Miniprotein binders against a7ua95r516to809. Designs and how they scored, part 204

Target 1, 294 residues: a7ua95r516to809
Amino acid sequence: ASLSLLSISDLVPDLQFIFFWMSNAIEILYFIQQKSPAYMQTIELMDDKAGSKESLLSATISANEEAMTILEEVIMYTFQQCVYYITKTLYVVLPGLLDCNPFGTEPSSEQCRRAAGVCVCAVCVMPEAVRRVVSVFQTTSDLLQQYQVHSEIQSQMFAYLFFFTNVSLFNQLIDKGPARGWFQRSRVLQIQASVKILLDWAKGAGHNHLAQKFFAKFCSTVTILASPPQQLSQMSWKALCAEHPSLKPVQLHRILTQYQLMAELGPLPIWQPSSEDEAYIYRTVDLLESFENH
Short names: E, the ipSAE of ESMFold2; O, the ipSAE of OpenDDE; V2, 0.75 times the mean of E and O plus 0.25 times the DockQ between their complexes.

## First folded at step 16 (miniprotein)

Design bi3 (at its last look DockQ between E and O 0.89; V2 from the best seeds 0.78)
Fold by ESMFold2, look of step 16:
Structure bi3 (fold): chain B 294 residues (1-294), chain A 81 residues (1-81)
Amino acid sequence: as target 1 above (294 residues)
Amino acid sequence: SKVRITIEVEGPPEIADIIAQVIRWLSEEAGAEEVEVRVEDGRVTITITGLSKRMAKYLLKIIKYLAEKYGVKVTYEIEEL
């Protein structure tokens, strides 16, 4: 069994060639799309003899469509290969986000204190666990820019990476959270702060809308767990479902159960599932998310 | 180090011809020094000269994927120049 950790820097030598062929295929597809109308116009100007014009036009349309389809397959394959290798590194580094403490024990740096005078300035130091995740995202962004990958494909790649990150964090929190003590309020606040650093990176990188969309399930979970008991106990099951539409009934039920244990609360009548949801809170097969995009 | 790749594609000629055309475009855009396509007896032979060994490696992975996807048989030889 190998104990070596997979890092993104170990993958770049191979990833760069996969990015190259993906970008190459995209450029060729775009070129063919731009040229097809001009060629069709030339065929339409041909002198028609015994149906040769219609036959040539039909053959040209079919060949272009097949070539574009094959180029789209190349783009899809190379995209999937990039994502496969990148997500292998994400899978290794993401669990550390749930264990790290972004509120370090160092109250300030000497330079920060001197710049602020008598005020103690907390150093906004990115924890190593967060830095490892950001490094994967930043390296991916750098490769996409280096090979001038079309912006739509860049967005799709980060959409998938954020989707994968959300699924990985959510599943580990639900599955391992009781044993790891991750449902305690102080731990939830630490997790929330660590994720905020990732969201701030995504915003600064121009991916805010994707991060907001694809982190919804994990962020909803952390928002519920971070809520004060007096505020949360005033929200009915139906209100919680409406506030957090990304959560399945079994997931919301599990989150509320862990919250009750953490806050040492008994069952609350206002949290009783609606009649239509009551059958779904027992569906343990729906508790964890799939890494497949549906 | 530069290489020459010789690729043989066997299968339905209409699909093999289009795959060969796409491989030609990919290789020429990538800066291959020469790309030759020969069609004979229900097989298509593509010879690509002047790609780096690593570029050729990943191009061949793409070609193998296409072969599986479209039901054609592909064999290849790599010669260092």
Scores: ipSAE 0.775, ipTM 0.948, lowest interface PAE 0.6, mean pLDDT 83
Fold by OpenDDE base, look of step 16:
Structure bi3 (fold): chain B 294 residues (1-294), chain A 81 residues (1-81)
Amino acid sequence: as target 1 above (294 residues)
Amino acid sequence: SKVRITIEVEGPPEIADIIAQVIRWLSEEAGAEEVEVRVEDGRVTITITGLSKRMAKYLLKIIKYLAEKYGVKVTYEIEEL
């Protein structure tokens, strides 16, 4: 099937089994961790028949540690598989978020229309492009809850998914934005509104801190681009760096340069990078975000 | 449909036995009807009965991953019940 046709719903059957095995492995790991002290005590209470107790204890400890290590590997593998499948679906739907007009009259979701007529729930009022992205995250959340996955693992999964989303959206905006007209104020405001809907969902889902943290770079970019020329032209390079610490100097410089072109502003001395940052603004390798090292 | 899976693990006993134990635990937690582990001539054979075909297939993917990671040889047979 072409990547373009892949929906999260198509992957749910496979994801369910991955989540199932992940959850089971986690449960077993926690069980061993909790029982390990008691098990050691029981061995310690056994009659020391000819020095076999110490050897048995050592062997049991070692075997349990190795078993836990293998279980951790199972958890990591299944986690990575989940992320792999989910990110594939995100890859397909995320570009639609940048082209979305949230101020248009988009129909409510067909599912809610069938059930209740005109549904005004938060999901039904979402633009279709935003709803598709939210659906991926919601499905992930539902699966995590269904299989009672430990909260830490849930947080890690959402952290990665938000990271991936931020990197994807940021890179697309920086790379294709000028050509696609996404740097135009009207388009930027649409993107800003769409991202706000996503962030509001994340807040409602209990992931506000993670969303704020991992979307910081994309949000900063959108905030700068959404700023009126009168306001942004009054902000110095240093002030912009301070307000948007998630942006590298090369990224900020690129954003401002493109903003200048779009707004037909002449060179602004106030946006000149500091002497300290001047060397960094030419590091084009750092312009786009990497999916690596997370 | 339910399946019977027979898994053979060949490798250092220390690793093979632990892998077998983990597979047993995973299978039991998954609701397998029967899990048998036999150790003969340095080979560990695990027989799992009662898992769904889809659950079993994914378990085998996990086992394959572990086998590759730990350098053990795993062979398996699946029988539909």
Scores: ipSAE 0.736, ipTM 0.927, lowest interface PAE 0.6, mean pLDDT 90
ESMFold2 (binder alone), look of step 16: mean pLDDT 83; pTM 0.800
ESMFold2, look of step 17: ipSAE 0.754; ipTM 0.940
ESMFold2 (binder alone), look of step 17: mean pLDDT 84; pTM 0.804
OpenDDE base, look of step 17: ipSAE 0.734; ipTM 0.927

Design bi4 (at its last look DockQ between E and O 0.94; V2 from the best seeds 0.74)
Fold by OpenDDE base, look of step 16:
Structure bi4 (fold): chain B 294 residues (1-294), chain A 81 residues (1-81)
Amino acid sequence: as target 1 above (294 residues)
Amino acid sequence: SKVRITIEVEGPPEIADIIAQVIRWLAEEAGAEEVEVRVEDGRVTITITGLSKRMAKYMLKIIKYLAEKYGVKVTYEIEEL
């Protein structure tokens, strides 16, 4: 099936079963963890028949630990499967976010038009490209809640999804941005507005800290690119490094170089990398983010 | 439709027994109507009745993953009820 046709709605039936088994495994693991002390106490209270108690205790502990390990594997496997399917959907919809014009009169979603009432919910007023991205996250949230998945696992899932989203958007912007015109001020402002809508959703969903943390690199990039030339030209390399610590020197240098070209600015000595960073700005291997470091 | 699944686990008894126990717990938590575990000649047989076909199929994917990871042989049969 063409990746281009894959919607989150198409994956929901399969995801439901994965979430179901993940939730069940978590519940069982939690149950064993809570009851393990009581089981040990029960064995300890048994009559010591010639060392059989210690052997039984040891065997029970070992068996429980091994069972817990297996359950953890089930949880990890199901978690990975969820992430795999959800990230495939994100991969399809994320490029649309960079091309989105949130200031345009986009027609209301077909789903809200068919409802007898004009839905003025925050999702319905979103640009279609933003709505598609939000829909993936919202569907994930709804499934996690439906199956009462432990809060820690929910946090881990959103952390990874935000990480993936940041890496994807950042890499696309750095790699394709100049060719696509995404470094143009008008386009940057559109991207900034679109990302703000996504961040506002994340805040409303209770994931504000995670979103701020994991979108930092993309947000920093967009913030620099959205800055007026008059303002940005007054900022030194050191000041920019300090304000945007999520950016590697090679990344910041690339962004500033492309900004300079786009804004038709002459060479700016104030943006010259420090002697310490000069060796790092040529590390092109560090320019794009990796998906493996999470 | 509901199904009956028969799972056979072959391997070191210590691993096979624990895997069987985990499968039982998962099946019970999933709302299986009946779960039977039999141990004969170093083979563990688990019979699960009452799961939906789709739930059962995904459970089998999990079991297959575990089998590959822990180096045990798992065979299964599924019967529609």
Scores: ipSAE 0.636, ipTM 0.892, lowest interface PAE 0.8, mean pLDDT 90
Fold by ESMFold2, look of step 16:
Structure bi4 (fold): chain B 294 residues (1-294), chain A 81 residues (1-81)
Amino acid sequence: as target 1 above (294 residues)
Amino acid sequence: SKVRITIEVEGPPEIADIIAQVIRWLAEEAGAEEVEVRVEDGRVTITITGLSKRMAKYMLKIIKYLAEKYGVKVTYEIEEL
């Protein structure tokens, strides 16, 4: 009987070879790029003929460009394979962030309490759901470091992983949130705390700028939902759009509608969309985000 | 365990030669003990000795991708040493 191998640790044996070949191809590409100017300069110094020099330079540039193009295809293919397997794992573990309680976690075993002589596990432990997501990010970071992948490619990989995380969390919150009670204030505060642990990981790992950029939509959503009713009720639609430019009108409208329901602020709409945005607040096709980078 | 892999590339000579060159570079950077390239009319044969079995298998996945992308035919044999 076959089993699903969706844990990141189960994928490491395959991932390490994909990372190896990606790093291998990157090193070769950079070697060729570094030699291209020197090679062209050497041809110029050959002092053969004016016409012969021009023809030789053209042929050499074309051959280098073809080899570099093939290496770029290898890098792209291996990168896509890495991302494919990593995001399959990430897809499985991300929903747990929306359901976990990062506050008031008690030690899970009597052995831990007895060994310490006092209950200290709750003070120093990360919730299991958050640990699973961090484990995916950390394992990816470890593999990138182990194979000395160029920093630009590392940034591109984490940009995609954070983009994927943002889309997954946002879509699940918007789509499943009403049925799961995730728009209740106490639940939103728990979600906010769990996401902060992820953001702290990203900062410590040197990816703060990417996390700020690619988590913006989900973070804006949680920030609005966590706002005290007195403050949020007094903000205009225009002010909210200005503070949260990552949210589309239909998304902001849906978030505010759920907020008004959960805060029991009455049936009449509090926030009036601008004339420009009014046409877009019911565009259900724009409510959920695409996993594509278009 | 280490293997010998023999790769045969058939297609337009210019593209086959460049693909063979990239395969050679990849194998040499990966620590292959020996890489031999033989060119015959319309066919390039690459013999790579000294990669681990799993490294060779993943390299072949890359080569198959390139073959599909660039319209060349690739066949291969893996021989354990």
Scores: ipSAE 0.718, ipTM 0.927, lowest interface PAE 0.8, mean pLDDT 83
ESMFold2 (binder alone), look of step 16: mean pLDDT 83; pTM 0.797

Design bi5 (at its last look DockQ between E and O 0.94; V2 from the best seeds 0.00; counts 0 for: pae O 2.9 > 1.5)
Fold by OpenDDE base, look of step 16:
Structure bi5 (fold): chain B 294 residues (1-294), chain A 81 residues (1-81)
Amino acid sequence: as target 1 above (294 residues)
Amino acid sequence: SKVRITIEVEGPPEIADIIAQVIRWLAEEAGAEEVEVRVEDGRVTITITGLSKRMAKYFLKIIKYLAEKYGVKVTYEIEEL
């Protein structure tokens, strides 16, 4: 019950403080890294009073290394907290993306309607379910920019968020898709269109490479499911494996099996797994993606 | 509202000193009006004045995390100004 009410807007005040600390810690770490060489040089130029110089240098190096380590831990902690809060909001809004009909006449956002009348901006023309997901990412981007977080940290954050999104969407589609009718061609085309909008946003935000990389598994799944039966039935198992390397054999086999059932296709020998993959298609433990190991 | 935070760090002197230094840096960057560090009898006491109550809460969370990570004991008192 409480999770359903959690919006990214509700978390912004807390996220702002976390981002503030993260940014400050990064700045301090960078400062130490930049000043350390000059500081060491200054110590090296001091008069050597009975070996005190070497001791001071060693002590200073050690202290700086430990300080940097502590700062790195602060950065990691604050990063993890940001990811935790943001992924909680994603968890709430992502299921709506799979149920979204982007071809329906959804009203423009109430916020844009109130401010400017009929707004035709890219956000206002988005389906509500897609807009909610994009809003989480956009808010994250805005906060990262506001606090001038280092570009590497920004990239890492988006990498993880895209990873999380891909795992979440993929697992939901594989697990619940057949029961919810998400494998039906019409529904698949809706999902494909919704994901395209998200990917277009990521491209516009400068995260195209990351989005392509981390959404590969979900996109491959949707691409296969969106393929016409006439086209897909002509593709061999090996060809499908080669075209969709992000999919494990067990995942591809599950997708094809469900596709076959949905399309009322008889057994297709051409989709028969190779002898090499035959042992792997039964590894059900590998069917769903893990949130671990990223 | 602004707060005064008094933090005591107990642990190995080398670790306590480094943590105290990091705390000072973070407090200064957070816009603290005053930061004092005292070292007495193996305890480091840091007094931070001028942070908002909300900033102080997050600050303390970070300190707690560091304390747990490095196995040092941290105690604190907060006074509202």
Scores: ipSAE 0.049, ipTM 0.563, lowest interface PAE 2.9, mean pLDDT 86
Fold by ESMFold2, look of step 16:
Structure bi5 (fold): chain B 294 residues (1-294), chain A 81 residues (1-81)
Amino acid sequence: as target 1 above (294 residues)
Amino acid sequence: SKVRITIEVEGPPEIADIIAQVIRWLAEEAGAEEVEVRVEDGRVTITITGLSKRMAKYFLKIIKYLAEKYGVKVTYEIEEL
């Protein structure tokens, strides 16, 4: 049922068949692409009769092109289905990254709790909230490898999952952060530590380039919020924009506004937007990101 | 847990034949024990034997997607073996 699909482990029995059919379609597409020139050469070696060879060659080329187009649609559809189900589980676990305390007394195993919070294994160091997110990514990676999905498709899938993660975390922080206390300095430092653990996983899994690219907006946000007031108050609007090009003016303005409230700073002249950016700092339609990459 | 699925594809013959060919290729690559194709009066019937019930379930979802995308009518029956 729907509740049994909230965890990634509950989803695997169904996901594996979607991955299977995607990989199956990719294999056939590659086979047709590889054989097409050789098949053409075989047809060209056939006896030439009253247009029969030319008609067969033309029909074969046309049929292969239409079949490849249909296979590409199958691959696209199965890819979208995989992403849809994976992001449903990811959506459930991502908010926990904003609430977790990676320095706390909540170890991930009974053994760590019994040892009075002393962790003697690497697994117990990863906070449960981070581990839930990593489990989704790791299970996805394992399925892609199990079914030998083409490396370019694997990269596209993780690019989308990291994009989804970035949008979800950023939107949650901006939208719910004031009410949840996520802009308090102690919470920002906890969030920064949790994100660092997640990024370290991505680097170790061979996805560092994709993670750096697609987490940029959320990482920039956390970096700004984690900066000491003495340091941040010396950075101009222009300098902040240059250091954090992933942030839209309205987003940077909102982040600085929340920073001022939590650090009890008054308006700073050095944070006044450039004349061009002044037109955009109140465009609330641009504040939150779209999951449709818009 | 093995099934026999019978798929009927109706529509413009050129696209229906290509879709049926793709369905055949996918089933054969998946390790179906038997794949039979019959063409009758603008209707292509594909009988696939030996897929698991779960594998057939997701295969049929793909086939329904193709039917919607390319404007062909697809019906099917599932028989447990």
Scores: ipSAE 0.770, ipTM 0.947, lowest interface PAE 0.6, mean pLDDT 83
ESMFold2 (binder alone), look of step 16: mean pLDDT 82; pTM 0.776

Design bi6 (at its last look DockQ between E and O 0.04; V2 from the best seeds 0.00; counts 0 for: pae O 4.6 > 1.5, placed apart)
Fold by OpenDDE base, look of step 16:
Structure bi6 (fold): chain B 294 residues (1-294), chain A 81 residues (1-81)
Amino acid sequence: as target 1 above (294 residues)
Amino acid sequence: SKVRITIEVEGPPEIADIIAQVIRWLAEEAGAEEVEVRVEDGRVTITITGLSKRMAKYILKIIKYLAEKYGVKVTYEIEEL
């Protein structure tokens, strides 16, 4: 199936199966971990019939270790598969977020139009492009809750999904932004509003800290680009580095250079990199974020 | 002594089927000699043969925990072989 036709709804049946196995494996692993000490103590308290106790203990330890290893592999595999499918869906819908005009009168979702009433829920009033992204995260959240997946695993999954989303959006904005006009102030304000809706959803879903952490680079980029020229031109390189520590020197330099071109500003000595950063602003290999470092 | 355990799972077919697969896997990893699964009208029956009484009881505890978590009804019988 072409990636363009892949919706989160199409993946729900497969994801349900994977989430079920993942949840069960986690619960079984947890059960073994919690009960094994008591079980071993019970064996230790048994009457020793000519070394049978030590043999039974050794066999039980070995069996538990093997079972735990297999369960950990299942958990890791199922987690990876979930992330793989969900990130494929995100890959398809995320570009729409950068092109979205949240201030436009977009018609109500087709689903709300078919319902015998105007739904005024927060999701229904979202722009379609934002709603599609939120739908992926919401579906993921709903599945995790439905199958009662351990909270730590839920947090790890959302951490990765937010990381992926940040890297994807950041790289697209840096690479394609100038050509697509995404650095224009009006477009930046649209992007900022769209991201705010996503962050508000994450806050409502209980993932505020994770969202703030993992979206920091994209949010910093958008914040700089959304800043009025009069304000940004008064900020030194050092001040911008301090305010946006998530940005590498090469990234900040690229953003400021493109901002300068877009705003038709002359050379600004105040934005000149420090002598310490001067060698780093030319590291083009560090310009785009990698998906491997998480 | 080895035992034969017959486990019945009642619940939504999708959940019952997957629980049955988990039970089968646990039984096989525990060294069961034979595992049979029958599905009839939303009821899954699993027959495990060749486990020690101790291992059988341990597996049953796991099954009970899972059953409670997922809200499915599990009944079982143990026969000594």
Scores: ipSAE 0.018, ipTM 0.417, lowest interface PAE 4.6, mean pLDDT 85
Fold by ESMFold2, look of step 16:
Order: C-alpha cells, then structure tokens, then sequence
Structure bi6 (fold): chain B 294 residues (1-294), chain A 81 residues (1-81)
C-alpha cells in the first residue's frame, strides 16, 4: 500500500507490532549479555583439562557472539522499519510548517473557542501544521514508552527523526523557497514561530539536546533570515560564520543572497567572504543536504 | 487466530543453527505455546505453535531479512489451528 497517503494514526497498529518485536529482541540481547558472565563462571568451575576447558570456553564465546550479532541485525531491521513508516508520515506533514501562519490561525478546535471565548489549552493555540508534526513525534514517544524501549534506542530514534526533519526542511526552503515566497520577511517570521513551537515540544519531551544538535542548520538559516536588516548588514562574513558554524560557505552565501534580495538592500555585495571561503561559495554540489549524512 | 508455522532453514549448519536459536528466543518471548527445533540431514526445521497469524507473518519477515543477509534459504508453511 502507498504509505505517503497515511497519517501516523493510521499506522499505529502496524507500528505497535514492529515496536513489540523490536523491544523483545532488545530484551533478549541484554539477557544474553548478562548471562554470558554467569556461563563463563560455570565453565571456569569445570575441571581444567588443558585443552578441553579452553576449547569449550572459546566455542561458547563464539556462539554467544554470533547470536548477539544476529539479534543486533534483528534490532536494526525493526528499527529501520519503524523509521521508514514514521519518516513517510513526517515527509508528508513537514512542508506545512513552511506554509503555516501561526499568527493568524484561529484555535485548532471550534469547540474550545466556543466553550470559553478564550482558550488556554495548548491544543487551541497550536497551528494545525505544527500539530501534525508534533503528533508524529508524540506518537513515536508514546510507543517507545509503551514498549519500554531502552533509552539509548529511544535517543537514536529521535536523533534520526530530528536529522530527517532538519534535512527535509532545509532542502525544501533552499530549493523551493524562491518560487514559494518563503524568503519574504513575514513568511520567515511565521516559519520561525512555528519551529519554536516544535522546539518547545522537544524540550518538554526530554529531547532538547538532540533537537539543539540536529536542528542547528535549519534554525541558523531561519535566524539569519529573520534578522533586522540594520543589524545583519553590520555583521561581517567572518562574524556570521562564527555565529552559524553549521552552515557551509555555499549555504551561507545563498541565504545572504536571498536575504539581500528580499530586504531590497540593492545589488552591491554587503558581505565579503574570506579568501579561504571564496573557493567554496560556488560549490553547488554542497548546497543541499543529503539524507545519507546521518 | 492461532497458527502453527513451520520454517525450514537450509544453509551452512553453523549459521542455520544460530538463526534457529534466535528465532526460538523471539517466538518464546512473544508468547508461543510451543517451539520445536529439529536438525535433519543438515537442515534446520523450526515449528512454532500458538502465535497469532500477524505475529507469525512478522517473524517470517524477520527470517526473510536474515536469510538474505546471511545467504541461507528459507521455506515455510502456515497452518491455522
């Protein structure tokens, strides 16, 4: 079936099944890891015939290592299946963040608006496009906790989801932004506000460090584009590189070019690249990010 | 809703035995009522009884993945109880 047509909620029954198998494989792996020292102690208690004890220990260690290797492959396979389904839904909902107007959007629920005339609940103040993305992350978090998945695996999954989100948003902004009008100042401010809500979710969910790490490139881009013209035009290229180390020279140059155009600052170059960076500002092969550089 | 799945693993006996042991562990943790592993003429046969049809189908996906990864041949039959 076409997964690009399904919401995360439609995929929950299938995801529950995959998480079930992943968690079972993880539990077995850790049980074997704990059992291995006890089994080695049992072998150590055997009579020490010079070749027999050493040969049995070697065979036991090799068999356990091979079984753990196969279990790690099962965990990786089920992890990849989870990520595949989750990122399919995420890919569908992420572009809405770039088109969202969080400042002009009514509360997400008419029932909430009618009940009070002024609604305090987070659901009523969250734009629908942001809510769709948050729903994917929240559903993932709920499934990971439901199946008591080891915290390291939970971190790896969110690291990949945030990496995927950053690459997707950055590439769409850079590639489609001129045609879609996303570099206009009012649009950038809307995008910034929408991303802030998403980052606040990540902080509240205990993933602040991962979000800070993996959203850096997209956040730097939006921060630059949202800057007041008087403030930004006074910053040197060197200062901008230092403030935004996640951006490659070609990426920073393109962002500044779009900024100068949209802010109507004239055609004269404002930011002079360093002599070292001049070699890189035209490397268009480095402009877009790869989903393979995780 | 409950099934018996019979899986035959054909390949290097060292790898086939270890794959069978991992599948046995997975099935037992998933609540299989019985798991039987037989070695016959260098082939490993795994019979898992008492899983739901969905659970059995997903174990098969895992086995097919492992078969491709480790170069073993897998055949199977599913019988509803």
Amino acid sequence: as target 1 above (294 residues)
Amino acid sequence: SKVRITIEVEGPPEIADIIAQVIRWLAEEAGAEEVEVRVEDGRVTITITGLSKRMAKYILKIIKYLAEKYGVKVTYEIEEL
Scores: ipSAE 0.634, ipTM 0.903, lowest interface PAE 1.1, mean pLDDT 82
ESMFold2 (binder alone), look of step 16: mean pLDDT 84; pTM 0.808

